# Designs tried in a protein design chat: VH-VL binders against Regulator of G protein signaling 22 (RGS22). Part 5

Target 1, 129 residues: Regulator of G protein signaling 22 (RGS22), of Homo sapiens (Human) (q8ne09r852to980)
Amino acid sequence: KFSDLLNNKLEFEHFRQFLETHSSSMDLMCWTDIEQFRRITYRDRNQRKAKSIYIKNKYLNKKYFFGPNSPASLYQQNQVMHLSGGWGKILHEQLDAPVLVEIQKHVQNRLENVWLPLFLASEQFAARQ
Key: E = the ipSAE of ESMFold2; O = the ipSAE of OpenDDE; V2 = 0.75 times the mean of E and O plus 0.25 times the DockQ between their complexes.

## First folded at step 1 (VH-VL)

Design Db6 (framework fv_danvilostomig_arm2; at its last look DockQ between E and O 0.61; V2 from the best seeds 0.00; counts 0 for: pae E 15.5 > 2)
Fold by OpenDDE, look of step 2:
Structure Db6 (fold): chain C 129 residues (1-129), chain A 120 residues (1-120), chain B 109 residues (1-109)
Amino acid sequence: as target 1 above (129 residues)
Amino acid sequence: EVQLVESGGGLVQPGGSLRLSCTASGFTVSDYYMSWVRQAPGKGLEYIGYIYSGGDTAYASWANGRFTISKDNTKNTVDLQMNSLRAEDTAVYYCARSLDYYEGWYFDLWGQGTLVTVSS
Amino acid sequence: ALVMTQSPSSLSASVGDRVTITCQASQGISDYLAWYQQKPGKVPKLLIYAASTLQSGVPSRFSGSGYGTDFTLTISSLQPEDVATYYCQQYYSTPDWYTFGGGTKVEIK
């Protein structure tokens, strides 16, 4: 269903607004940024590096991914930490593609299993049907 | 006062198993990364692995599969299960406390260590 | 794999001497470097973390410097109670790479 939402620009925007009203827009932003990263060709190393660092700085911190309200469990956070090669690398180097993909999976999971059902059950959604 | 106390060391035959325990006082083990580090006689320090608050563990590649770290929050203890022990596993085994990733993965508190001797 | 190389492996100096121990990382580890002191028959004791931050209770004659790959532990004036083996340890990478240096044994002449 999340994929269906992605294919409907108007409904996607409604979902974004829904998340915003619930102070939960970070998940979708993170997912979207990583998706954008994935669309950067390997040939464009500078752009990939810049985007990776941007994502790292914005989401890979105690305020979000490694915070108490993380889309990932403590176990999953630890897995991502290890996959990244450690905290030093997380803080000082760009994230490798596999790390970003793993992060996106956890974010997508919360989007699909927590927020999307709430969105679909909302009065606003029903009113548009 | 905060401290760590290891126990369970002793003599074991090759191929045997041994379970070490680390008891923390003055702090809660679930709030920290708790690690095991060993030191063979006259040798340097060698990292084994750690356990985190949620029970997540990680091991050095050489230790993975043969060593298992666990904890008991009710007892405020961390254990190291060692299997298929070899002569080269003879060492003093330390438990150590690491601060969170923001402060760093250095060890600010060590136990007194417990000696494990693997010999036939 | 990340390797920490300490130098020298051992040294002997006189009381009051300036002692320098080096630790080299096989790759950049920023300032994610700690130093430990282990006196004979005793457990390791944290001296310095973040390459240059002195742990509480450690005498001011101990200092650390470095960033990236090359690090130094300095004892400005060696004291008899400083007889010990000193270890560096990186905490930049994953547990597999949480490696200690080989140690430097410091003795008094």
Scores: ipSAE 0.040, ipTM 0.712, lowest interface PAE 3.4, mean pLDDT 92
Fold by ESMFold2, look of step 2:
Structure Db6 (fold): chain C 129 residues (1-129), chain A 120 residues (1-120), chain B 109 residues (1-109)
Amino acid sequence: as target 1 above (129 residues)
Amino acid sequence: EVQLVESGGGLVQPGGSLRLSCTASGFTVSDYYMSWVRQAPGKGLEYIGYIYSGGDTAYASWANGRFTISKDNTKNTVDLQMNSLRAEDTAVYYCARSLDYYEGWYFDLWGQGTLVTVSS
Amino acid sequence: ALVMTQSPSSLSASVGDRVTITCQASQGISDYLAWYQQKPGKVPKLLIYAASTLQSGVPSRFSGSGYGTDFTLTISSLQPEDVATYYCQQYYSTPDWYTFGGGTKVEIK
């Protein structure tokens, strides 16, 4: 159903607003930024590098992905760290596409299994049906 | 005062097993990465592996599945189970504390060590 | 595999001498390097982390430098109580084979 939301631009915007009112917009922002990265052609090396570094700096920190409110378990966080080539590479280098895709999977899982059900059960959504 | 105390070392036959314990005082083992490091007589330091909250463990590749780290939060201990021991496993075994996952795996607190001798 | 190479393996110096120990990583480890001191018959003690940050309670005569693959521990004025073996340790990845350097034994002449 998350895919259905992506094809309905009006409901996608309502979902985004729902997340903002619940102080939970970071999951969708992270998912969207990684999706944008995946859409950048591999030939645009500077754009891919800049986007990768932006995503790393914004999301792979103790306030989000490596913190208590992460969409990933501590085990999954450790797996991402190892896939990245270690903590030093996370802190000082860009992330490879496979690493970003793995992060996006965890974020999407929380969007689909936590936030989307709450949105679909919301009065705002029901009133528009 | 914060401290670590290892115990359970001794003489063991080749092929045998031994369980070491590390008791922490002044802090909770579940709040830190707890590691085991060994030092053969007259040799340097060799990393074994760690355990953290929730039972996450990882090991140096040479440990070959023969070593298992576990914890007991009620006793505030971290154990090292050693199986299929060989003469080359003779060493002083230390437990060590890392400040936090995100600060890195440098060790700010070490125990006194316990000697394991694999002989005869 | 990431290998840490220390040099020299041993050295002798006089009280008051400047002592320099080097550690080389086979691959870049940024500044994720620690130095430990192990006095004879004692347990290891953390001296420096993040290549150059002094641990609390460590005398200021100890300093560290380096980034990437080449790192240095310096004792600006060797004291009798500095007789020890010194080890470098990378903590860039976990767990890793060959985490510690081979050690450098420092003695007084």
Scores: ipSAE 0.000, ipTM 0.497, lowest interface PAE 15.5, mean pLDDT 84
Fold by ESMFold2-Fast, scan of step 1:
Structure Db6 (fold): chain C 129 residues (1-129), chain A 120 residues (1-120), chain B 109 residues (1-109)
Amino acid sequence: as target 1 above (129 residues)
Amino acid sequence: EVQLVESGGGLVQPGGSLRLSCTASGFTVSDYYMSWVRQAPGKGLEYIGYIYSGGDTAYASWANGRFTISKDNTKNTVDLQMNSLRAEDTAVYYCARSLDYYEGWYFDLWGQGTLVTVSS
Amino acid sequence: ALVMTQSPSSLSASVGDRVTITCQASQGISDYLAWYQQKPGKVPKLLIYAASTLQSGVPSRFSGSGYGTDFTLTISSLQPEDVATYYCQQYYSTPDWYTFGGGTKVEIK
């Protein structure tokens, strides 16, 4: 169901607007930034490094992924911390692709199981053209 | 009784292999981060590597490729497989426990240690 | 690589003396530092974690302080049973290296 949304540009834009009106855009922004990272060829090392650092600085902090409104449970935050190498790696080094993929799974889970059902039941979805 | 007991230590020739086992009692290893630490005679503590509750492992750079950590949840044991042993691997080998939460990754429980001597 | 430097390497003091051991990290580790006591021929024992929190059962004469790169273990009144080697350890960056200091041997003069 979420894959259907990803393949329809208009539906995706309606979902984005729905999340924005509910001040809940961080999950979709995080998912999208990681998806963009995943589409950068492994040979573009500088671009991948820059995108990885951007994602790390924007999302892997106590205001989002390690905060009270995280898409991940404490156990899942712990798993990501383990994969990341602790606060030292998060704060001072580049994160590996498997860490970002793991984060994206948790973000996608909340998008699919919390936000998408709310969107589909909303007046915004019914009123879309 | 919450404890860790290492076994499998002994004399081994250079180039040989040896497998150490760490048996946990009073708790389940799958709920913890389990590590191996060694100490050469008269020297300090040296970290080897760990196995996470989910099964992922990581090693000190010097140990990577020669040492492998595994666990058996049914037996409640953590093993250290050591290959291509050298004289400088002579040490007491400890297993140690950490909480399965990053704020608790210090070692709150240590085994008694098992001596490995690498000599001809 | 994150390096832990411990000083002094050894010290001798009298019973009742205040003993101070220092530990320095090559980069900031917040308060993710533990102290261990190892008596001769015995296994290491956790004394302090989170730089300053005493482990249950550890005598109150032991205390820890510090944040970032500089840490201190203090024994306010040295007792005969405190003869041991003390190690600091960072747990801030784990898969890279779970690093111990070189140890400080405490003896009674």
Scores: ipSAE 0.061, ipTM 0.705, lowest interface PAE 5.8, mean pLDDT 87
ESMFold2 (binder alone), look of step 2: mean pLDDT 89; pTM 0.903

Design Db7 (framework fv_danvilostomig_arm2)
Fold by ESMFold2-Fast, scan of step 1:
Structure Db7 (fold): chain C 129 residues (1-129), chain A 118 residues (1-118), chain B 109 residues (1-109)
Amino acid sequence: as target 1 above (129 residues)
Amino acid sequence: EVQLVESGGGLVQPGGSLRLSCTASGFTVSDYYMSWVRQAPGKGLEYIGYIYSGGDTAYASWANGRFTISKDNTKNTVDLQMNSLRAEDTAVYYCATDYFGSEYLDYWGQGTLVTVSS
Amino acid sequence: ALVMTQSPSSLSASVGDRVTITCQASQGISDYLAWYQQKPGKVPKLLIYAASTLQSGVPSRFSGSGYGTDFTLTISSLQPEDVATYYCQQYYSTPDWYTFGGGTKVEIK
């Protein structure tokens, strides 16, 4: 279970290393950056704005979220675009929390249904203790 | 000293095949997207395709079907397999990369010349 | 297919002149536009990305602007070392990601 892994620091680090070994760290990096954004208090508007712009520039592009290796289907990519107010707003304005939460759900889905099962079946996981 | 070095260029007959290799030093290929770009003599730059750090590839429409990009993380190399070569494929071929997810090319190799002629 | 058109194809200017190069996309690419410099006999070098963000180490006399379909690269005070061909490149649209413009050759009079 993904939530169990998130609450165990050592298990989380083993999973992170597994993903790095497979050159597949973007999903976990994206999930983590959005989680950090969600933990910034709404009163710290400058920090939230800066983090939102960082996430947008790093992940909401043709090499990741809108590219062929996206964690989201084309339908889901279009729904995120709709939630954002269109492509121009994704590129030129900061993203609202509901948009980032939706993106994080798609990223988490691939982590849970693709990468976590591979990790749990791996020799790295079996040998970890 | 971050460096990309292309090799494998040379003279090839029309209809022939050629494999180019790009060797990276000073950084690990698995941390970067790797791209191929070509430039015919006296002409502009033309994008061929790229390979993600995880191994998935994407190609320009004109290159799809004739050109294949692959990588070997152990050797720290990226290869371009070129098939059914034509005189129009005569060009200097560059490999290039960027930081993971950056969407622009910030490191380029020196290029290797491919001449397609009888 | 997305086409990138640069103008002029070549220009000659004097040292100290303001030089402007334009790049037009056949469809909207937002700000997903980069500029490269290729000096004679050398490999291309990234100058600007995201239409207006200057790459580290690039002199401040270079600047970029534009959004959507129309973009410009400006050299505020041309120097002898700026003699080169300049290329724009989009990284927005599939299937022809990373389409380059035809280039603009900049020479000193």
Scores: ipSAE 0.000, ipTM 0.486, lowest interface PAE 14.4, mean pLDDT 81

Design Db8 (framework fv_danvilostomig_arm2; at its last look DockQ between E and O 0.03; V2 from the best seeds 0.00; counts 0 for: pae E 12.6 > 2, placed apart)
Fold by ESMFold2, look of step 2:
Structure Db8 (fold): chain C 129 residues (1-129), chain A 121 residues (1-121), chain B 109 residues (1-109)
Amino acid sequence: as target 1 above (129 residues)
Amino acid sequence: EVQLVESGGGLVQPGGSLRLSCTASGFTVSDYYMSWVRQAPGKGLEYIGYIYSGGDTAYASWANGRFTISKDNTKNTVDLQMNSLRAEDTAVYYCARHEFYDSLTGYFDYWGQGTLVTVSS
Amino acid sequence: ALVMTQSPSSLSASVGDRVTITCQASQGISDYLAWYQQKPGKVPKLLIYAASTLQSGVPSRFSGSGYGTDFTLTISSLQPEDVATYYCQQYYSTPDWYTFGGGTKVEIK
């Protein structure tokens, strides 16, 4: 379970390394950046704004979330775009927390259903057991 | 084939006005953020401002109040209106397209050839 | 205001040399940095975005690194066609609206 992996910092680092070896780091980076955003206190408004804009610029584009490598289906991508208020809002403004949480859900789903099973079946993981 | 072509440059007197136009082909300007950037002779690049399809504009602080960006979606053009021109506004003016579909939406993947504006008596 | 400081302002090197250009931001900009190449008489061309990611079609001898305030563009083996002025550009902070560094002119000895 991905949540169990989060409780084990050593295995989390092994999972990150596994994803890098398989040229698949973007899902974990996106999930992690959104999780860090969620941990920034609400009164640190400038820091939250900067992190939200960073996440938007890095992940909400055709090279990742709105492209063929997206963890979300085209239907789900369209739902996120409408939740965001459209392309103009995505480009101009920080993303609201509910939008980032929705994106994180799709990213986490792929981490749990694609990458984690491959990691747990890997020889690198088996060798450490 | 994405192409940007600036026009409207030329010689203008101090205090004068000039309107530059950027004609886009190979894409629809309403789908992208479009920017103007200038380069004085022998100098570096200087950002002016951007516009998006909803008429949203923003400007560098030095350009605010003197420069206005507008868009004509039916002609697929972006214009730069420059007022109260000074000698230091002499530059090549470029239009540029934002790469929207990358993690780096604030960088420019296509530039026009530029149009020279000379402000002198 | 956010200031981008490039160093050096110019350099000369031989074909095959490793060339390093630096760019410093006056405050943290994360990895929101791009590098452009402008050959004499030509328009700027995007080389690198997100500090270290090569744009499609850019030769692998170009690389970028850095995070926060200190950034580097490296040409591992200088070629004659790399004669150009190189600019860094931040796109992190709206008050300065995508400010550029002053440029680094690269010439062959």
Scores: ipSAE 0.006, ipTM 0.521, lowest interface PAE 12.6, mean pLDDT 84
Fold by ESMFold2-Fast, scan of step 1:
Structure Db8 (fold): chain C 129 residues (1-129), chain A 121 residues (1-121), chain B 109 residues (1-109)
Amino acid sequence: as target 1 above (129 residues)
Amino acid sequence: EVQLVESGGGLVQPGGSLRLSCTASGFTVSDYYMSWVRQAPGKGLEYIGYIYSGGDTAYASWANGRFTISKDNTKNTVDLQMNSLRAEDTAVYYCARHEFYDSLTGYFDYWGQGTLVTVSS
Amino acid sequence: ALVMTQSPSSLSASVGDRVTITCQASQGISDYLAWYQQKPGKVPKLLIYAASTLQSGVPSRFSGSGYGTDFTLTISSLQPEDVATYYCQQYYSTPDWYTFGGGTKVEIK
C-alpha cells in the first residue's frame, strides 16, 4: 500500500500530516530528500554534492540516524557507517550513492511496516475526504 | 564503440566455484555502475547484483552470500565470483552497463554476449 | 518485495498486427521502467526507457506508455524481425534494484 500512497498526492499529504501530528515526520522527510537527490541529473555534480551534504548534515547524526530513535538497528547503523568510510568521512565528505540507497531502505522499511499501518488504523485516515 | 565481453564460463560440479570476468572497451568502468544478470536455459532474465562506480556492491537477496562482484579500474574489468554452486545456477551470465537515469539508478544500455555456466555432476 | 508481472506470457499474431504487452509493478515505480527485446539466441537489447522514451536506432513502430504501476509496450505493425521475448524492468526500488518481468514471447502465426 505504501507505493499506492506515494502515487496519490492527496493520500500522501494525509500521511504527511498524520506523521507531523505524531512528531514522526523525520522518516518521510529523509525519504523525500533522498528521492529529490535521485531526480538530480547524474552529471550535475555541484547540485548532487550540495544535496548530498544537506542530507548528510540533516540525517546522518546522533539526533536521527545514529540516535536512539533511528529507523535502523545498531547492526544496520554499523553497516551504513562502514559504507560511509567511518565517522571522519561522514563529518568531512559528501555521501556516496550506496550510502543513500542503504539509508533510504531502512527509512522506507519503517514507513511501510510501522507508520503506514498506524495511519490506516487512525481516526485521521478515517476522517479524510 | 561500447563493447562488453564475458569470459570464464564452463562446467563445474555442485558445491564448486567459478569466477567470471567482463572486459569493457569504448568506455571506462569507473564512470558507470555495472551489473550481472543471468538467464537459465529457456527462462527469463534474473538480476544478480551491481557494483557502484566507487566500488561498493549491492545484491539481489537470493544472491547475497554466494556471489561477489568486484572490479579493476586499471584493467577495465568487472568480475563475478560464484561460490557453493547448485544445479539451479546453470545459466548464461551477462554483464550490463547502467546508463544513469537519476543519481542512484539507471537502465541497462549495453549488454555483453553472455557466458554459459553449467553446474552438473 | 517488488514484483513485476507481465502479460501475456506468450502471444501469436500476424505480420502487420498491432501487439500490446502489459507490465504491472506491485509498487509504484514512477516512470522508472525499461523494455528489452531478446531475439532467439541473442543478447537482450534496450528498446525503451523512462517508460516511453525510444532508444536510438529502435524502429518507431515500438512505443511505451504508463506511469506508476501499469505499463504497456506496443508494436503498431508487427514485422517478422520482431519475433522475440520482451522483458520489462523496474530500476526504481531501492531494496530490489532492477527487477525483471517474466517475459512475453511474441511469435508469428
Scores: ipSAE 0.089, ipTM 0.734, lowest interface PAE 5.2, mean pLDDT 87
Fold by OpenDDE, look of step 2:
Structure Db8 (fold): chain C 129 residues (1-129), chain A 121 residues (1-121), chain B 109 residues (1-109)
Amino acid sequence: as target 1 above (129 residues)
Amino acid sequence: EVQLVESGGGLVQPGGSLRLSCTASGFTVSDYYMSWVRQAPGKGLEYIGYIYSGGDTAYASWANGRFTISKDNTKNTVDLQMNSLRAEDTAVYYCARHEFYDSLTGYFDYWGQGTLVTVSS
Amino acid sequence: ALVMTQSPSSLSASVGDRVTITCQASQGISDYLAWYQQKPGKVPKLLIYAASTLQSGVPSRFSGSGYGTDFTLTISSLQPEDVATYYCQQYYSTPDWYTFGGGTKVEIK
């Protein structure tokens, strides 16, 4: 169902606005940024590195992914931390692509299982049907 | 020098369980993503799931719940636990190594010879 | 879930013919696409990764192209040893990280 939103630009925008009204736009922002990273060809190493660092700084911190309102459980956060090579590496190096992918999985899970159902049940959504 | 060898296949009754093992040589499994892929007789390749060094796993939607992938770093093996087996699970089961290099690369550069699992009463 | 649609399901061509196999992704997958060759009774073998990069040891008559949703495997001059089933595989999207196409059986006339 989340894929349906991705394939409908207009509805995706409505979803984005919905999240904003609920002060919950960070998940979609994180998902989108990682998606953009994934769309960078593997040959463009410089752009991938820059985007990886950007994502790390913006989301992989105590304010979001490792924060109290994380899209990931404590266990999952710990897995991502270890997957990334530990806090030392997280703080000073770019993230490997697999780490970003794992982050996106957790973010997408919350989008799909928490926010999407609320969006589909909203009056605004019903009004457009 | 890189080699993968599957074992544990055989005949099993419906509802039964089976554990397959993939033994790697020439590399350390904990350094790579490892996947299981199966192929029913005369059919196409079907992805089952993967495991990485940290123990993180992911599964195809159809496999989730019945199939579990694990690893043993001391033995350099990757296992596939299969439960509640059905006739349609009859297939050759392959383990395959992913090649990653600071990228979202998930292509399989090395495959085992496969082990046949037959589910029949 | 991301779906890989491969076509044709089978083809027969003459030795020396140019053969083209296509793979279409239900959504954009950048260049995260691999091609495999599986000869009868054998294990799949990696031919191409990153949509167009030829795996070491693979004959130059094999080539891959595409980006986004439409991909092509080309055999410039079909040889008898190329009789096999070919599969595309995406490694872009989760949870179906490694979805395969349905395969294309290539035979010689």
Scores: ipSAE 0.023, ipTM 0.636, lowest interface PAE 6.1, mean pLDDT 91
ESMFold2 (binder alone), look of step 2: mean pLDDT 89; pTM 0.902

Design Lb1 (framework fv_libivirumab)
Fold by ESMFold2-Fast, scan of step 1:
Structure Lb1 (fold): chain C 129 residues (1-129), chain A 120 residues (1-120), chain B 112 residues (1-112)
Amino acid sequence: as target 1 above (129 residues)
Amino acid sequence: QVQLVESGGGVVRPGRSLRLSCAASGFTFSDYSINWVRQAPGKGLEWVAIIWYDGSDKYYRDSVKGRFTISRDDSKNTLYLQMNSLRTEDTAVYYCARDRYEDFYYFDYWGLGTTVTVSS
Amino acid sequence: DIVMTQSPLSLSVTPGEPASISCRSSQSLLHSEGYNYLDWYLQKPGHSPQLLIYLGSNRASGVPDRFSGSGSGTEYTLKISRVEAEDVGVYYCMQGLETPYTFGQGTKLEIK
């Protein structure tokens, strides 16, 4: 059902507003930014690097990436820290596409299994859909 | 080049108000949390306030709560500090300082400072 | 609030000799993320503070390798392996673990 939501701009916007009402729009924004990154052609190296830097700066922080509602599992958080030799080095050395894909999967799982059911049961969904 | 430029300081009497501005350039302003830090003449550094990159969270030093308000206008790449009910103890040079990677609580770039003097 | 205490409050060093500054926190700055939220700043006379070391031991961009940070938990040290005239100023440690962020009282480094 999540895929159906993604294919309808109006439904997607209502879901985004629902999440914003609950101060939980970061997951959807993270998913969307990573999806945009994944769609940039490999040959557009500068554009891909700029998008990767943007994603790191926006999401790899204390409140979100290492917070209680992280887009990454504890295992992934520790793996990223370990392999990059610490927080500052991770940010400098660019996040790998495989790491971003794993983060996107984790975020999508939470959107599908936690937030989408709440949205569909909400008064906002009943009123707008 | 990353640059932060403060303005709005001046000399005022106790109980008056001032608004400080911090104009940012050379980076995507909306991706960073920004702090205000002050330094009284001949004294050490004292943290004043922070605003998160998305503008949703704000935190203040206890002595300025209810008197100071931090805000941002991302369309103008500008940070503000509205200072009401000023006291002599608020006399200081005020710096804005950028948090590296938004919420990591270390200040990688600082402005040149703007001087606030609260006296007769 | 977390209290940051620096020692010494001032020191004079002959150029080329090493210098060491200590910083103590009233509670551990080691977060569950595995990082020590302790930073070092230098304020040269008449200038804005500048970042030297972040998260305990990482040098900021452009900071020469003669500067190093070490420590964990409640005890931290900033070392300068060979002091140069340009290193004169006041050094501050800061905890970034929680608000309010707090600075040490500062250590003034002077050349003999």
Scores: ipSAE 0.000, ipTM 0.516, lowest interface PAE 16.9, mean pLDDT 81

Design Lb2 (framework fv_libivirumab)
Fold by ESMFold2-Fast, scan of step 1:
Structure Lb2 (fold): chain C 129 residues (1-129), chain A 122 residues (1-122), chain B 112 residues (1-112)
Amino acid sequence: as target 1 above (129 residues)
Amino acid sequence: QVQLVESGGGVVRPGRSLRLSCAASGFTFSDYSINWVRQAPGKGLEWVAIIWYDGSDKYYRDSVKGRFTISRDDSKNTLYLQMNSLRTEDTAVYYCARGGYSEYDLWYFDLWGLGTTVTVSS
Amino acid sequence: DIVMTQSPLSLSVTPGEPASISCRSSQSLLHSEGYNYLDWYLQKPGHSPQLLIYLGSNRASGVPDRFSGSGSGTEYTLKISRVEAEDVGVYYCMQGLETPYTFGQGTKLEIK
């Protein structure tokens, strides 16, 4: 069901708007940015590096992934921190692909198990076209 | 939900062929390398083959080289294993397992199918 | 090929007691990127293998915190702090550094 929603442009937009009205669009934005990173071919090193840095700066901070409203538990946050090489590497270096994939899994879990059920039960979903 | 489902197993005589399929759902199939792993009755796990996420590279266990061919059809989210010249030692449950998302991420098998049984008897 | 060797090959544990399984590789699994390409899998009786630990020490999603992985280079350990009945099965280490990917022989965990 989550993949069905993501592959329907109109349904995706309705879900995005639903999340935005609940001040919770960061999960979908994070998932989408990591998905875009994964689709950049390995031969486009400059583009992959730039996208990785963008994702790191936007999401791997105390305002989102390491903050109070993180999609990951404190334990999972520590696992991502360990995989990243600690704060020094997060602040000063590019993130490796395994780290981004792990983050995306935590984000997708909350989208599928928290936000999607709420969206499907919402008046916004019922009123959509 | 995220899953892999194998099919195509059966009972055959030595020298015959079988084609296994692995249907993927719930994730972007084309972003992942996918593996075949087998397990003979009462024995341990044995890696068989991998196909890279972009289909460019394929690697095989030595004992199946020249006999088995791994392939994928990303439009159908399906992985295949063509098994020719089957031997009694190929008798096993065959699992497909999701590998790294790119050729650089040869790191772990986080999703496994239910397996399909291949029996080669003489 | 990289050879993976597990010890012990079987162990019996009273529920609530700890268990430890060792895995040794014939060459270092530490990559230049700083990751140890060693994973642990559990196969419960009649089930498919499932990922427990990846890249040496990272717990897979849904895996209880009783499970932990440690080690680097050629020597790795999987620990279960308090064994439960549901932990029965065969544990395998695997190197993901290079093809052919290779598994250890497996360690059978049983309840006394």
Scores: ipSAE 0.000, ipTM 0.505, lowest interface PAE 19.1, mean pLDDT 84

